VHH binders against q9uj72. Designs and how they scored, part 1

Every score and structure here is a prediction.

Target 1, 324 residues: q9uj72
Amino acid sequence: MFCGDYVQGTIFPAPNFNPIMDAQMLGGALQGFDCDKDMLINILTQRCNAQRMMIAEAYQSMYGRDLIGDMREQLSDHFKDVMAGLMYPPPLYDAHELWHAMKGVGTDENCLIEILASRTNGEIFQMREAYCLQYSNNLQEDIYSETSGHFRDTLMNLVQGTREEGYTDPAMAAQDAMVLWEACQQKTGEHKTMLQMILCNKSYQQLRLVFQEFQNISGQDMVDAINECYDGYFQELLVAIVLCVRDKPAYFAYRLYSAIHDFGFHNKTVIRILIARSEIDLLTIRKRYKERYGKSLFHDIRNFASGHYKKALLAICAGDAEDY
Structure headers, positions and changes below count from the first letter of each chain, unless a header shows other numbers; antibody chains are not in Kabat numbers.
ipSAE, averaged over its two directions, is called F for ESMFold2-Fast, E for ESMFold2 and O for OpenDDE. V2 adds 0.75 times the mean of E and O to 0.25 times the DockQ between the complexes of E and O.
[cut] marks letters that were taken out.

## First folded at step 1 (VHH)

Design a1 (framework vhh_ozoralizumab_d1)
Fold by ESMFold2-Fast, scan of step 1:
Structure a1 (fold): chain B 324 residues (1-324), chain A 121 residues (1-121)
Amino acid sequence: as target 1 above (324 residues)
Amino acid sequence: EVQLVESGGGLVQPGGSLRLSCAASGFTFSSYAMYWVRQAPGKGLEWVSEISGSGGSTKYPDSVKGRFTISRDNAKNTLYLQMNSLRPEDTAVYYCAKDRYSSGWYYFDYRGQGTLVTVSS
């Protein structure tokens, strides 16, 4: 039985879409005496990203203004972040999140881990180009300057976007598993380098074979072995890679649960995952969240968020408190 | 083949205690994280507790935190759940569970037949 193959989002293309009418409604909402936040939520959360781009184009044509800029000017706090975030094409949104992870107060290593460990080769190439175009800086150079050690080396590998695809070799999987087992026993710098090269460069299909062979050789699950042998952000990054290989929606469910329950509601992380995954696998993430934690994602968002911000997050999440 | 056999369920009054056991065979028990999951009548599966392969780390949802304690005896290939301060809403079939991998798919593909816990006055 294979339950990780099919994934589904929560936001779909709207039928009978009219970008001119939507742009007019949004213009009215933003220009009104009191900003109509419910109108913003009802339109932007019920259109796919491609349709939101068409709305932004119609808005520019109608008003001579940038929709994202007008929303940032008229809205405040986390609600502003949600509404503006929905208006980014996915590669630009990834670039936006990575930029703010590195150019804010300190470095948000968990944001770097989440994005770089979870994105496909195509997504990595697109976000690198978006980052360069938007910020006139190389993503690779900024990662290098903001991070260090084996954590840096691993992120630098992932940002190349050179993971092997579609190839499996059972004999090589056994050899790679032996290398991983030795790395867990010896823990030298060379072994950490070999470990990262395997986890960053082998295909997902190949790594699933490697993890099975590792279990056969070591008697341990790969995540358990990493948690017992390594620490810090390097350990967190390696675990993120393994979890993404096994079940990427389950990894995001784990990240959402941690953001909500570990020392309060981490708004930026919740917003980022809901938006970034809304058209990919957010429905599947909801299912993993409910199965793993016994409470729906909807229930937890409802309890920790308030006002129009809560309404916006729940609209993106979709469903209700009884959902899986 | 993987086998999980739960025991220790029964009828108990609100505020009472029960200890569940799970006998595991067919795999290297100490190498896998183990879970307790439950299913109330007409409801879906709910995760109740998690313990790492070594027993060094445990996790609980807020619904049972402070009331339930998961433990394991790797020498005996046995998983335990100590349930205290039981409530009517704890009424469910309790399953000992193992994923294909300890932190993998979260589908609990390997489950026993379950043991019924009824909490009523």
Scores: ipSAE 0.000, ipTM 0.252, lowest interface PAE 13.7, mean pLDDT 86

Design a10 (framework vhh_ozoralizumab_d1)
Fold by ESMFold2-Fast, scan of step 1:
Structure a10 (fold): chain B 324 residues (1-324), chain A 123 residues (1-123)
Amino acid sequence: as target 1 above (324 residues)
Amino acid sequence: EVQLVESGGGLVQPGGSLRLSCAASGFTFSSYAMYWVRQAPGKGLEWVSEIYSGGGSTKYPDSVKGRFTISRDNAKNTLYLQMNSLRPEDTAVYYCAKAPWLRTYGSGYMDVRGQGTLVTVSS
């Protein structure tokens, strides 16, 4: 049976949760000369984000200290990024990742693409609020100042969080497909603007009809057409939007596969996706990953990561090398 | 260690048929669009066919459309080209080629190609 948008995560609320006991165990793990990293992994990867927030509150009440701050002080490298990342509410984590994509060394355009192309209207609104509260800067203004050209115009559209919802119109889909086909043949600034307006503003359900109609008219897949006709970060952003519309878990599987197998192994991308998707669709991402790449995400993480960092990523991923 | 190994070429008379195979290894075959390209003696590379990673979309130039059929078996990591109604002008070395996951406009579509298999169409 076709299930449409049904998805599953890998992290669920722990039954019989006791935040005071968990905070005490984490306090013991972080205090003293040696940090008990296995205790951190065992607790933080087996509680949902809401439960981790309650643990942080209990930790503050018990010790008068900030759990995230103490973890950042005691931990290092990518393991620190995983443990600290788990302690962010989702919109604040998105804001954190976007801030560091723009205010770090250079600009991480792939991080901007991943987050802004994949988040819902509600998620975009919440991350804008979190960004403003945490950094005292407007997210839209920072994107504008850090990017340029049609790439900027497309990101500025997405960050408004104003994608249409809830309708399908086959006649309009046919018209929009003709516009997209012409935009691929005539690559002017006006055509790039029309292309981004359609991809950023139409509902996912409507865009699926547009893509079907585009294939009927052009004889070509929408992703293949974009890849043939455009280049640079603008092309990558448009492709990300199309992939998210078709199968968002499959998009994240592609991003994970690229981050693991591209020259230079991109740890921050692997960490971000595993944490951000752990309570949404990470189990569905694992299924797409195995179906498309032949090996499990677990298998590939096990081969590229090491030490407690590996243990932490595998705990978030869950499953095993022989399944998906 | 991406490897592409073509087979199935040979001598065939005009109007005949051949089926080419390409065995892929060293990468996740099902994730990438695949191509057949050919090179006639003393000429440049000519795109012959392409197939989307999932197999749902195929493309051909007018010179082979209706005569050639590209297909893939993702479970076996194998790409195929069924060539019917062969003509002397189809004589070329045929190469299996892998696209990068994201193609850039004007990139030439090929990340890696195999060693090729010779197809000769002659009476």
Scores: ipSAE 0.000, ipTM 0.097, lowest interface PAE 23.8, mean pLDDT 86

Design a11 (framework vhh_ozoralizumab_d1)
Fold by ESMFold2-Fast, scan of step 1:
Structure a11 (fold): chain B 324 residues (1-324), chain A 124 residues (1-124)
Amino acid sequence: as target 1 above (324 residues)
Amino acid sequence: EVQLVESGGGLVQPGGSLRLSCAASGFTFSSYAMYWVRQAPGKGLEWVSEISGSGGSTKYPDSVKGRFTISRDNAKNTLYLQMNSLRPEDTAVYYCAKSPEELWRYLTSGFDYRGQGTLVTVSS
C-alpha cells in the first residue's frame, strides 16, 4: 500500500522457523527440576504470535500436554503472566484480560477503559467472539453487570464496535463542537449522553476536526475541558478516547509512564501493553515515550523490574543501550 | 503464607533518626514492589515510600521527601526505611506492605499485604 501511517512493532516473524524444534527446546526447559527460564525467554519473545501458536500445536502433538498449562504450573509471579500472555492470540488475550478485570473481587475499570477505548471495530468484534468462545458468557452482558451509570453507557456503546468510518464533514464538526461545549457548561445527564454519542460514534478523522473546532470556540483543549467538567471513571474513559483519537501510540506511552511512575507499580498494565502492542506499534510507543518523558521505556523497565521478569519485558520492548 | 515482620520502632526525640526493617517471606521478594505505610492514632493509612522490585526506582510523598530513604536487600529478603529529621507528626505505627497481584486490589485497599507494624513515637 502506497503512503499511509507507518507504525511498527518490536516482534517480527523468525526466519527459518521450526516449530517442532522450538517445542522440543521448550519441553526440555520445562521438564527439568530447575526450569530453564532463559530458554523460554529466548524462544517465545523472538517468535511472532502465529509462530507461538504453531509451537503450542507441536508441543501438544509431541507431549500430549498444553504448553500454556505447563508454563502456568512451572512458573510464578509476573514472569508467569508474561510467558503465558505471549501464548494468546490477540483477540483471546484481550478477552482474557477483560474476563479477569471483571470476574475477580471487584472490577479493574482501568483495564476496561484501556482496551475498549483503544480497539478498532474489527478488534472489538473479534474479542467479543473470543470472549464468548472461551468463557461461555457475553462480553456485553458482563460489562453491564459489573459497571454502572454513564461509565457503563459509554462502555456499552464502545463494545458494539459501530464507530463511523469514512469522509469528514467540517460543518458537522463545527456543530458537534458546539454540542461538546454546551455539554461542558451544563453537565446534565442528557448532555453527558450527547458527549458520549459523539466521542464513541464519530470517526477518528471527524473527531480530530471536532477537537480543533472545540479549541476555536472554547479557547480550551478538549482534554482540559473534560478534566474540569467531569470526574470518576466516566472522565477517565472520555480522556482515553480523546487521547487515542489524537495519537494512539502516545496514549499507550502515557499509560506505560503512569503504570511505572504514578502511585504504585502497576505490573499487569505494563505486561498487557507490551504484549498487546508488540506486533502493532510498540516501536512507535517507545519513540513517543522518550520524546514526551525524557527517558526511554527500556531505562524505566530496567529500573522497576528484576530477574527473568525484567529480561522478558526488555526482550519484548527491545531498546537502545545509549539510554544509559 | 505471605509474612511481613517489621522491627526497629521506638521512642525518639524530635530531630532524631531511626532505621526500620521488614523481614519478608512466603513470596519471591525481588519480583514485587514494596511499600512503607503508616497510621497515626485516629487517622487513616498514609503512604510513606515505595521501591521497585529491583530497587532501581523509589518514590516519596512531599511530607517525607528528603528526610526518609527506602532501600532493600533482595539477597536477605529485607526492606529498610531510614528516617532522619523526625518530627512529632511522624508518630505512627509503620507497616511494611507488598504490591498486590491485581491492580484493582491496589486501588481499593491501597496495599495487598502488610505486617503487624512497628510503633514509632517522636516526643521529647
Scores: ipSAE 0.000, ipTM 0.231, lowest interface PAE 16.1, mean pLDDT 84

Design a2 (framework vhh_ozoralizumab_d1)
Fold by ESMFold2-Fast, scan of step 1:
Structure a2 (fold): chain B 324 residues (1-324), chain A 122 residues (1-122)
Amino acid sequence: as target 1 above (324 residues)
Amino acid sequence: EVQLVESGGGLVQPGGSLRLSCAASGFTFSDYWMYWVRQAPGKGLEWVSEISSSGSTIKYPDSVKGRFTISRDNAKNTLYLQMNSLRPEDTAVYYCARGLYYDSSGYYFDYRGQGTLVTVSS
């Protein structure tokens, strides 16, 4: 989940870690006339984020320079995005991705969906704080100004970070399942509001009971029902929430597959998921990817990426060399 | 444009046999694990069988083990389900699926066909 004993990711704390030695090696790699990109990959992908922060501090002390800044100056294209991305603390990386999803040409709604549907209450709170500190803007206000309709209302609910935690109530689950079923039949604005409030506010444990009850009364899977009854980004957001509740690693496997196959190779999405999930559940995501799609994530990255960029993504993905 | 089209369903007597087929198009069939899932009238989805991309790994739940056989023909982009010793409780719409996931809440799919009805009655 994070740097420590309990991890389901692909990146772990390096043993016998020496941030001064790593900073010296990175300084040599970046300050020479030829940038040693293999050295950057070998060090930064084999240290956890906490260790990378210590390296950045040692680099600043030793050279009087910012490591992220030096990498952005020496590197280009998607390789730059991967290496710089690894240097962000997780809440700040989420804030960074959300800012660029909203402040560029157009809005990257899929980025908003991915982050806001998948993050815990604690992660939401931390990213809101990081966003304010980094950009001097309120995350909630920027979401409101960049989005509209029921999609906006749902994102505004999620960004509050007030999802219920812990308890289950089978009787309420049956009641909520009836509300969801009626919402799929009626499709009014009020029903869309009730639907999003249930999906955004009930605990994951409670929603799993709701989805089971929904299947009992409708004879249909919750995702299938949403796909038949709704459309656009609102539908995509509701599906993302359901998938995260059921199996968050499987949701990220779906997002990676779509980025690689349905959209060509959507580099920003692949980079973001691999980095953000590397210390949480990326190993589990690889297993879900293979189970769901028949081919390994490693195989698909190898086929669509090239050069040092490919090496960096494969290093983060780690160890899955099977074709299927 | 992934397409999965099931066929071969129908009415059969208890103890009888049916062979279901699923014609796949719009993707490289030989690269994917494939699944059969069924839905009995008024009930939820039930996983019936799965087969690896090469056909070397096959799994069944206890309810159909020894009676149903999944197979595939990668040259024809076709998935099969041979159903023997059929029972009234096997009555369901049978779906061919790619990208099946299941947990305590139920099942969901990347893609699923329109289904083929199998009715087992006297």
Scores: ipSAE 0.000, ipTM 0.148, lowest interface PAE 16.8, mean pLDDT 85

Design a3 (framework vhh_ozoralizumab_d1)
Fold by ESMFold2-Fast, scan of step 1:
Structure a3 (fold): chain B 324 residues (1-324), chain A 122 residues (1-122)
Amino acid sequence: as target 1 above (324 residues)
Amino acid sequence: EVQLVESGGGLVQPGGSLRLSCAASGFTFSRYAMYWVRQAPGKGLEWVSEISGSGGSTKYPDSVKGRFTISRDNAKNTLYLQMNSLRPEDTAVYYCAKGPRYFWSGYAFDIRGQGTLVTVSS
């Protein structure tokens, strides 16, 4: 175990939690003539997801109304997306994001890559079940119909949730590294299949050994080799897998930086990562972000967003501009 | 400790009927929406029915609408699914599931029981 295995979120269970009182305060905020958006932010961003579920249950019991429905009526734009997003159990939020990535105009391949490359076997299993229950569609079948080629084959492998866990084999790592090196040299369909089988099915511990052996054999970093040898969404997916294996918080820091600073200022990605990672490793993501990009995530969000949307994102992110 | 125990499954001829039960314990049953979901052999999980905590609201997908009826007895902490006009396509393991009340599109799930097998065959 290395220090990089210690990950921390930014949202924790509130002490002295009273879901009935919180539901009453939210009811007052939403059912009044003027919506008190600061009250929504102060309550929902300072409770863990399990506590938000208890609040929504108390709200339904007290008012006979759906909390998310009432928020969607009163709120708009990205602020609505943040507040509604906080109310999803994690597997259902992943299912929601995947459904909208595939059922809109075109396909959001970067959303598919981010979720399927980063989730554990358990998270994949729960997400598949939530997707089926929510949309009455099979997640695997929707991925198959919306994607193609080696990109499809790789996503289909990941969505099985059958990655090996635990045991390592140094001799096999050397063999797998040679296969990866030959795949970069030959680039045939068979080699691409062998490459995705290794990256999707070997344990994270095993793949770290494979990547070290690859560098010893090829003289090249695994990410650099993939970037040189492949292109398109297949290349982006393979890189995402490698980055998650090496340092998953650093992968999310990269995704956030890209969403904030690259083309299009991709709000959906910022919202999704902050919410999905808030109780897992968002504090560790903030540390990687500062280390790699020189400025805090807090600083960049403050410059990127405005209004109550900004307040909500900063509350989830926590910290300040001077730290990380 | 939350527990959900399904029962009532079995072998039935096409066109027949079965009533499934789910005994719930470890939580305030009347405060939670409950769901029936099924998994056919070699297929994914499919949502079958939903009922509000009070029993005042129910929802069904088109595949079972008019044939299946979900109900609950909050005094007995028991959920039911009355299945009529059964078809071979209804063959599956049936699970009851607990969820938080009405979020987003009205669907959320928390706990799923061990299941009860329903086989519709001639």
Scores: ipSAE 0.000, ipTM 0.124, lowest interface PAE 20.8, mean pLDDT 85

Design a4 (framework vhh_ozoralizumab_d1; at its last look DockQ between E and O 0.02; V2 from the best seeds 0.00; counts 0 for: pae E 19.5 > 2, placed apart)
Fold by OpenDDE, look of step 2:
Structure a4 (fold): chain B 324 residues (1-324), chain A 123 residues (1-123)
Amino acid sequence: as target 1 above (324 residues)
Amino acid sequence: EVQLVESGGGLVQPGGSLRLSCAASGFTFSSYWMYWVRQAPGKGLEWVSEIRSSGGSTKYPDSVKGRFTISRDNAKNTLYLQMNSLRPEDTAVYYCAKSPYGSGSYLRAFDYRGQGTLVTVSS
């Protein structure tokens, strides 16, 4: 299913970057009587995360204040979340999102699914470290305490960040496909365990072969089979894993579409995905979004968001492609 | 120094056509979205056309859509506005305007504009 397309983000390092100048501009924007929100958007959405970190450092040096702190004090609502979110290093942002997803009463299982199903081993390790440093808690322990059942087991498997990498094995793929098929047929706890172990630990390349073999032996798509055989957040997580293996940008396109259309514009999901993927594959996500749904992501964001919040989202989403 | 110099304005009859040009200098023209904006007497600035850095994508407000066409020649650092089917309400000073953002931004803003060229549509 992987078409081999090049993945590309929407935010790139700005040329002729001057962190001191940017910090000065932000200082002016934040220290005035009225916060210049457009200035914040113009600068922060047009700098890569590494550059934004440099700006924050310059800001601290110049004013003796934390840029994120000042933004949190001066900004409000979802706009604050966007601007502040942009200032986190990617691992810390993931940690931040996960912590908040598990904080207080209830758990945002969808956030856990989205992040843990889509991140690489490296990202997971960095995220775990960031989580521990920032919140003085172990991410695995928190996940364990906030979830249950096979859903928990699967998340715990993913958060280990130990997915295989290496050579593919067609023979093994065929065997694994049989295991998956049997799991879908029997649906016992043991079978669920075997199923999630395969999906969480095999390499993406290997899983693509497994899914093909599964199709060959069952005559059914892997996602369809999961949807038919399982339910709840366990089902959602399994599907997320399969979709990420097939086409990660397509998965995020799906998530964004759902967030925008099915949940009355779920702001947290939209913000998180745009920020997290802006330097990775957001352009590709846009393409997948348009291909699948017939309208651009930009179009939908423009129609459903408002104010400076909208401007910020659109700026992150923005590209020179003819899709708006 | 950023410079934008508009030309091509003048008096035209209703239904007539004009082609405006804008010579740009002092910045990497091809890296920026460009705009035409206009200001009618007693009115505020109104954007009338947008073109992206690549020159492939353009936008227009409903007021001029189907009548105006923006284009650019990045090799010549020149922006154009073809205005057809002109109406009296199109009378205004027309300005070439530069986006403050590099390529990839959809934020509609201007950091520089020219001195403008007057377009008068009258019988």
Scores: ipSAE 0.000, ipTM 0.232, lowest interface PAE 15.0, mean pLDDT 91
Fold by ESMFold2-Fast, scan of step 1:
Structure a4 (fold): chain B 324 residues (1-324), chain A 123 residues (1-123)
Amino acid sequence: as target 1 above (324 residues)
Amino acid sequence: EVQLVESGGGLVQPGGSLRLSCAASGFTFSSYWMYWVRQAPGKGLEWVSEIRSSGGSTKYPDSVKGRFTISRDNAKNTLYLQMNSLRPEDTAVYYCAKSPYGSGSYLRAFDYRGQGTLVTVSS
């Protein structure tokens, strides 16, 4: 057993912050003959979210207008999504992303997996409240209506925000590992339910012991066993949970790499992860990305994106192509 | 220390009226958008009304539009909700909620809510 790595973000509170001055600069940028996109990037990517909220309030007081509304009206495409996304408090941004994952034609299951498998109990409770307030809909009911089967059952467990926290129990870890091994051998509905209950409800510290015991019993890595025994979105969700338990920044590095290099280039996923993780662990995600894939996140964003969209993503990412 | 203290809840018959109050302290009340939100038994939170820091702009969902009126007195640091033509479906705990900066009709979030006041609409 070893201690985990210290995590760091890329965006920090600006010193000598003046929200009135920033609001005036943004007002000028949005009301000019051509929108000054460089000004938007230079201000919004160099303030923490709390400071951006203060800027929005100053903008409202000064102009009688909504900053997010004005940006959505003046900007387009992915650049609009980045700039508007920066203006959301984290729980509301999660709620926003989940709403759009479910209320289009079809469902974006990878967005549901990413958010619900990675968020803490506190984050889950806050996003549920934000979702209800913003959309007048119950998040749990929308997940239930948009999903099915064991995938639905697992998401419904995660959205309760009732994962155990606290002490480890090595004897229980050995028992739970045996249950997981039997679930991989038998693959019945009852076994899928038992597997879901363990992965969704035990603490991260406890699950690390369970995964170690599983390796001892089965001779196989937990992710490898899940990949061999299950399929579909249920498999993908279970893998996401295991990866988050082991190393959450490495999970996000994997998601970013997949989004950048997958067919169709999943812009929404890149934007969402960079914004959501900017004040938490994005610097640690950058380190995992380079360690695992040989090139920096900065390098891949620079090659994938263009124009002001590229400038905005690189400003959030920070760093350079030669480092991490 | 931010404090929001709701009052005015109670039992009322269908078609009746109630006026809720919220006494705010520990922050510059006149600088924040304020909300009323409610939670019915066994249900999630529902946004009920919002009001701009100045009091100059208000918004309501269709479920209460025309029946409920939000207002504020910035000199007294007090938020109000006038509820008319009450229905059994309005039965809920009502919370006064403070927005973070930049919140409003486009961004319904709060960083603090009070203890709540129970409104029961029953014959």
Scores: ipSAE 0.000, ipTM 0.388, lowest interface PAE 12.0, mean pLDDT 87
Fold by ESMFold2, look of step 2:
Structure a4 (fold): chain B 324 residues (1-324), chain A 123 residues (1-123)
Amino acid sequence: as target 1 above (324 residues)
Amino acid sequence: EVQLVESGGGLVQPGGSLRLSCAASGFTFSSYWMYWVRQAPGKGLEWVSEIRSSGGSTKYPDSVKGRFTISRDNAKNTLYLQMNSLRPEDTAVYYCAKSPYGSGSYLRAFDYRGQGTLVTVSS
């Protein structure tokens, strides 16, 4: 079969980019009598992150003010979260989301899973540096203190950012598949440790071989086996790892659908995914979403969100408005 | 290598019934979740039904629930869709699809569709 389908985002560098003009328009929108939210959307969702950084620099030069700070002062609720989030460099946005997932009394385990199961070694390295610089805390230490059990052990393995790259060995894949099958049969703490070590440390290419061998040996899909054998956030994290190895855009489509339809509209998850994936694979995620769920992501956002918040999300989605 | 061949479409009046078939080859049919999806002219794909590898669990969107029944015969590598109480809005090309990852896929992203079979509902 052919390999070579490209992943694509929805936000690209704008042609004819003028950061001084953009900064002037934003200054007028934020510092006037009524904040012009449509102007904010029309500029910030139509520039890539690198261009937004140049706008922020021009704004500082012209007004002596911090653009993110001014937006946080003038905006509220989820619209603020979208517009401010667009201004974060990607590693710092991941760090920001992880910090807020762990801040306070509770922990947002789904945020931890979504970020750590899906990011590459390079992305994890950069987010750890951003976390340390921004919050003066060690990301690994915070994960350790806020989580427990095999869920913690698996997150701690992922956050090392040391997944093997590039190597494939069919004989080793068969051995690894047998270990995974034994772990589903025996379910001891030692077997759980061996299972997560394989899933966290083997390359994506090797894991695809392992999953094929697992199917051959057991007659069962790897996700089904995990769902039957384990529970709680450990089970959810293992499933997320497998799904990301198989088809990362489809994993995010699933997460978006769940965030939109399961027990209401989970704003933080929708915002996080749209921003984080907008320049990477959000267009591909849109394709997977429509293929699986029959309705476009654009349609579902239009039906469940409102106001300028909806307009901002739809602009990032850049969708196919005419599908049901 | 993977082949899915749909049949059984045709012209039917509103309220009528049709049974679609899909002959599968080139993969271990009994290990995969199977789907029917449809596409009306000029529209995107819509999933219509899902059946797990054993045939013991099925799912439907609200638009067809109670009217359509998916089934499979693993011995014959064949998937079926019984369509009752057909409406004009059911007019579409119907495709047989498999899951990309075997049984238990959390994702309904579809892999290896055939040419489809046209169902037209009108008087």
Scores: ipSAE 0.000, ipTM 0.141, lowest interface PAE 19.5, mean pLDDT 86
ESMFold2 (binder alone), look of step 2: mean pLDDT 81; pTM 0.833

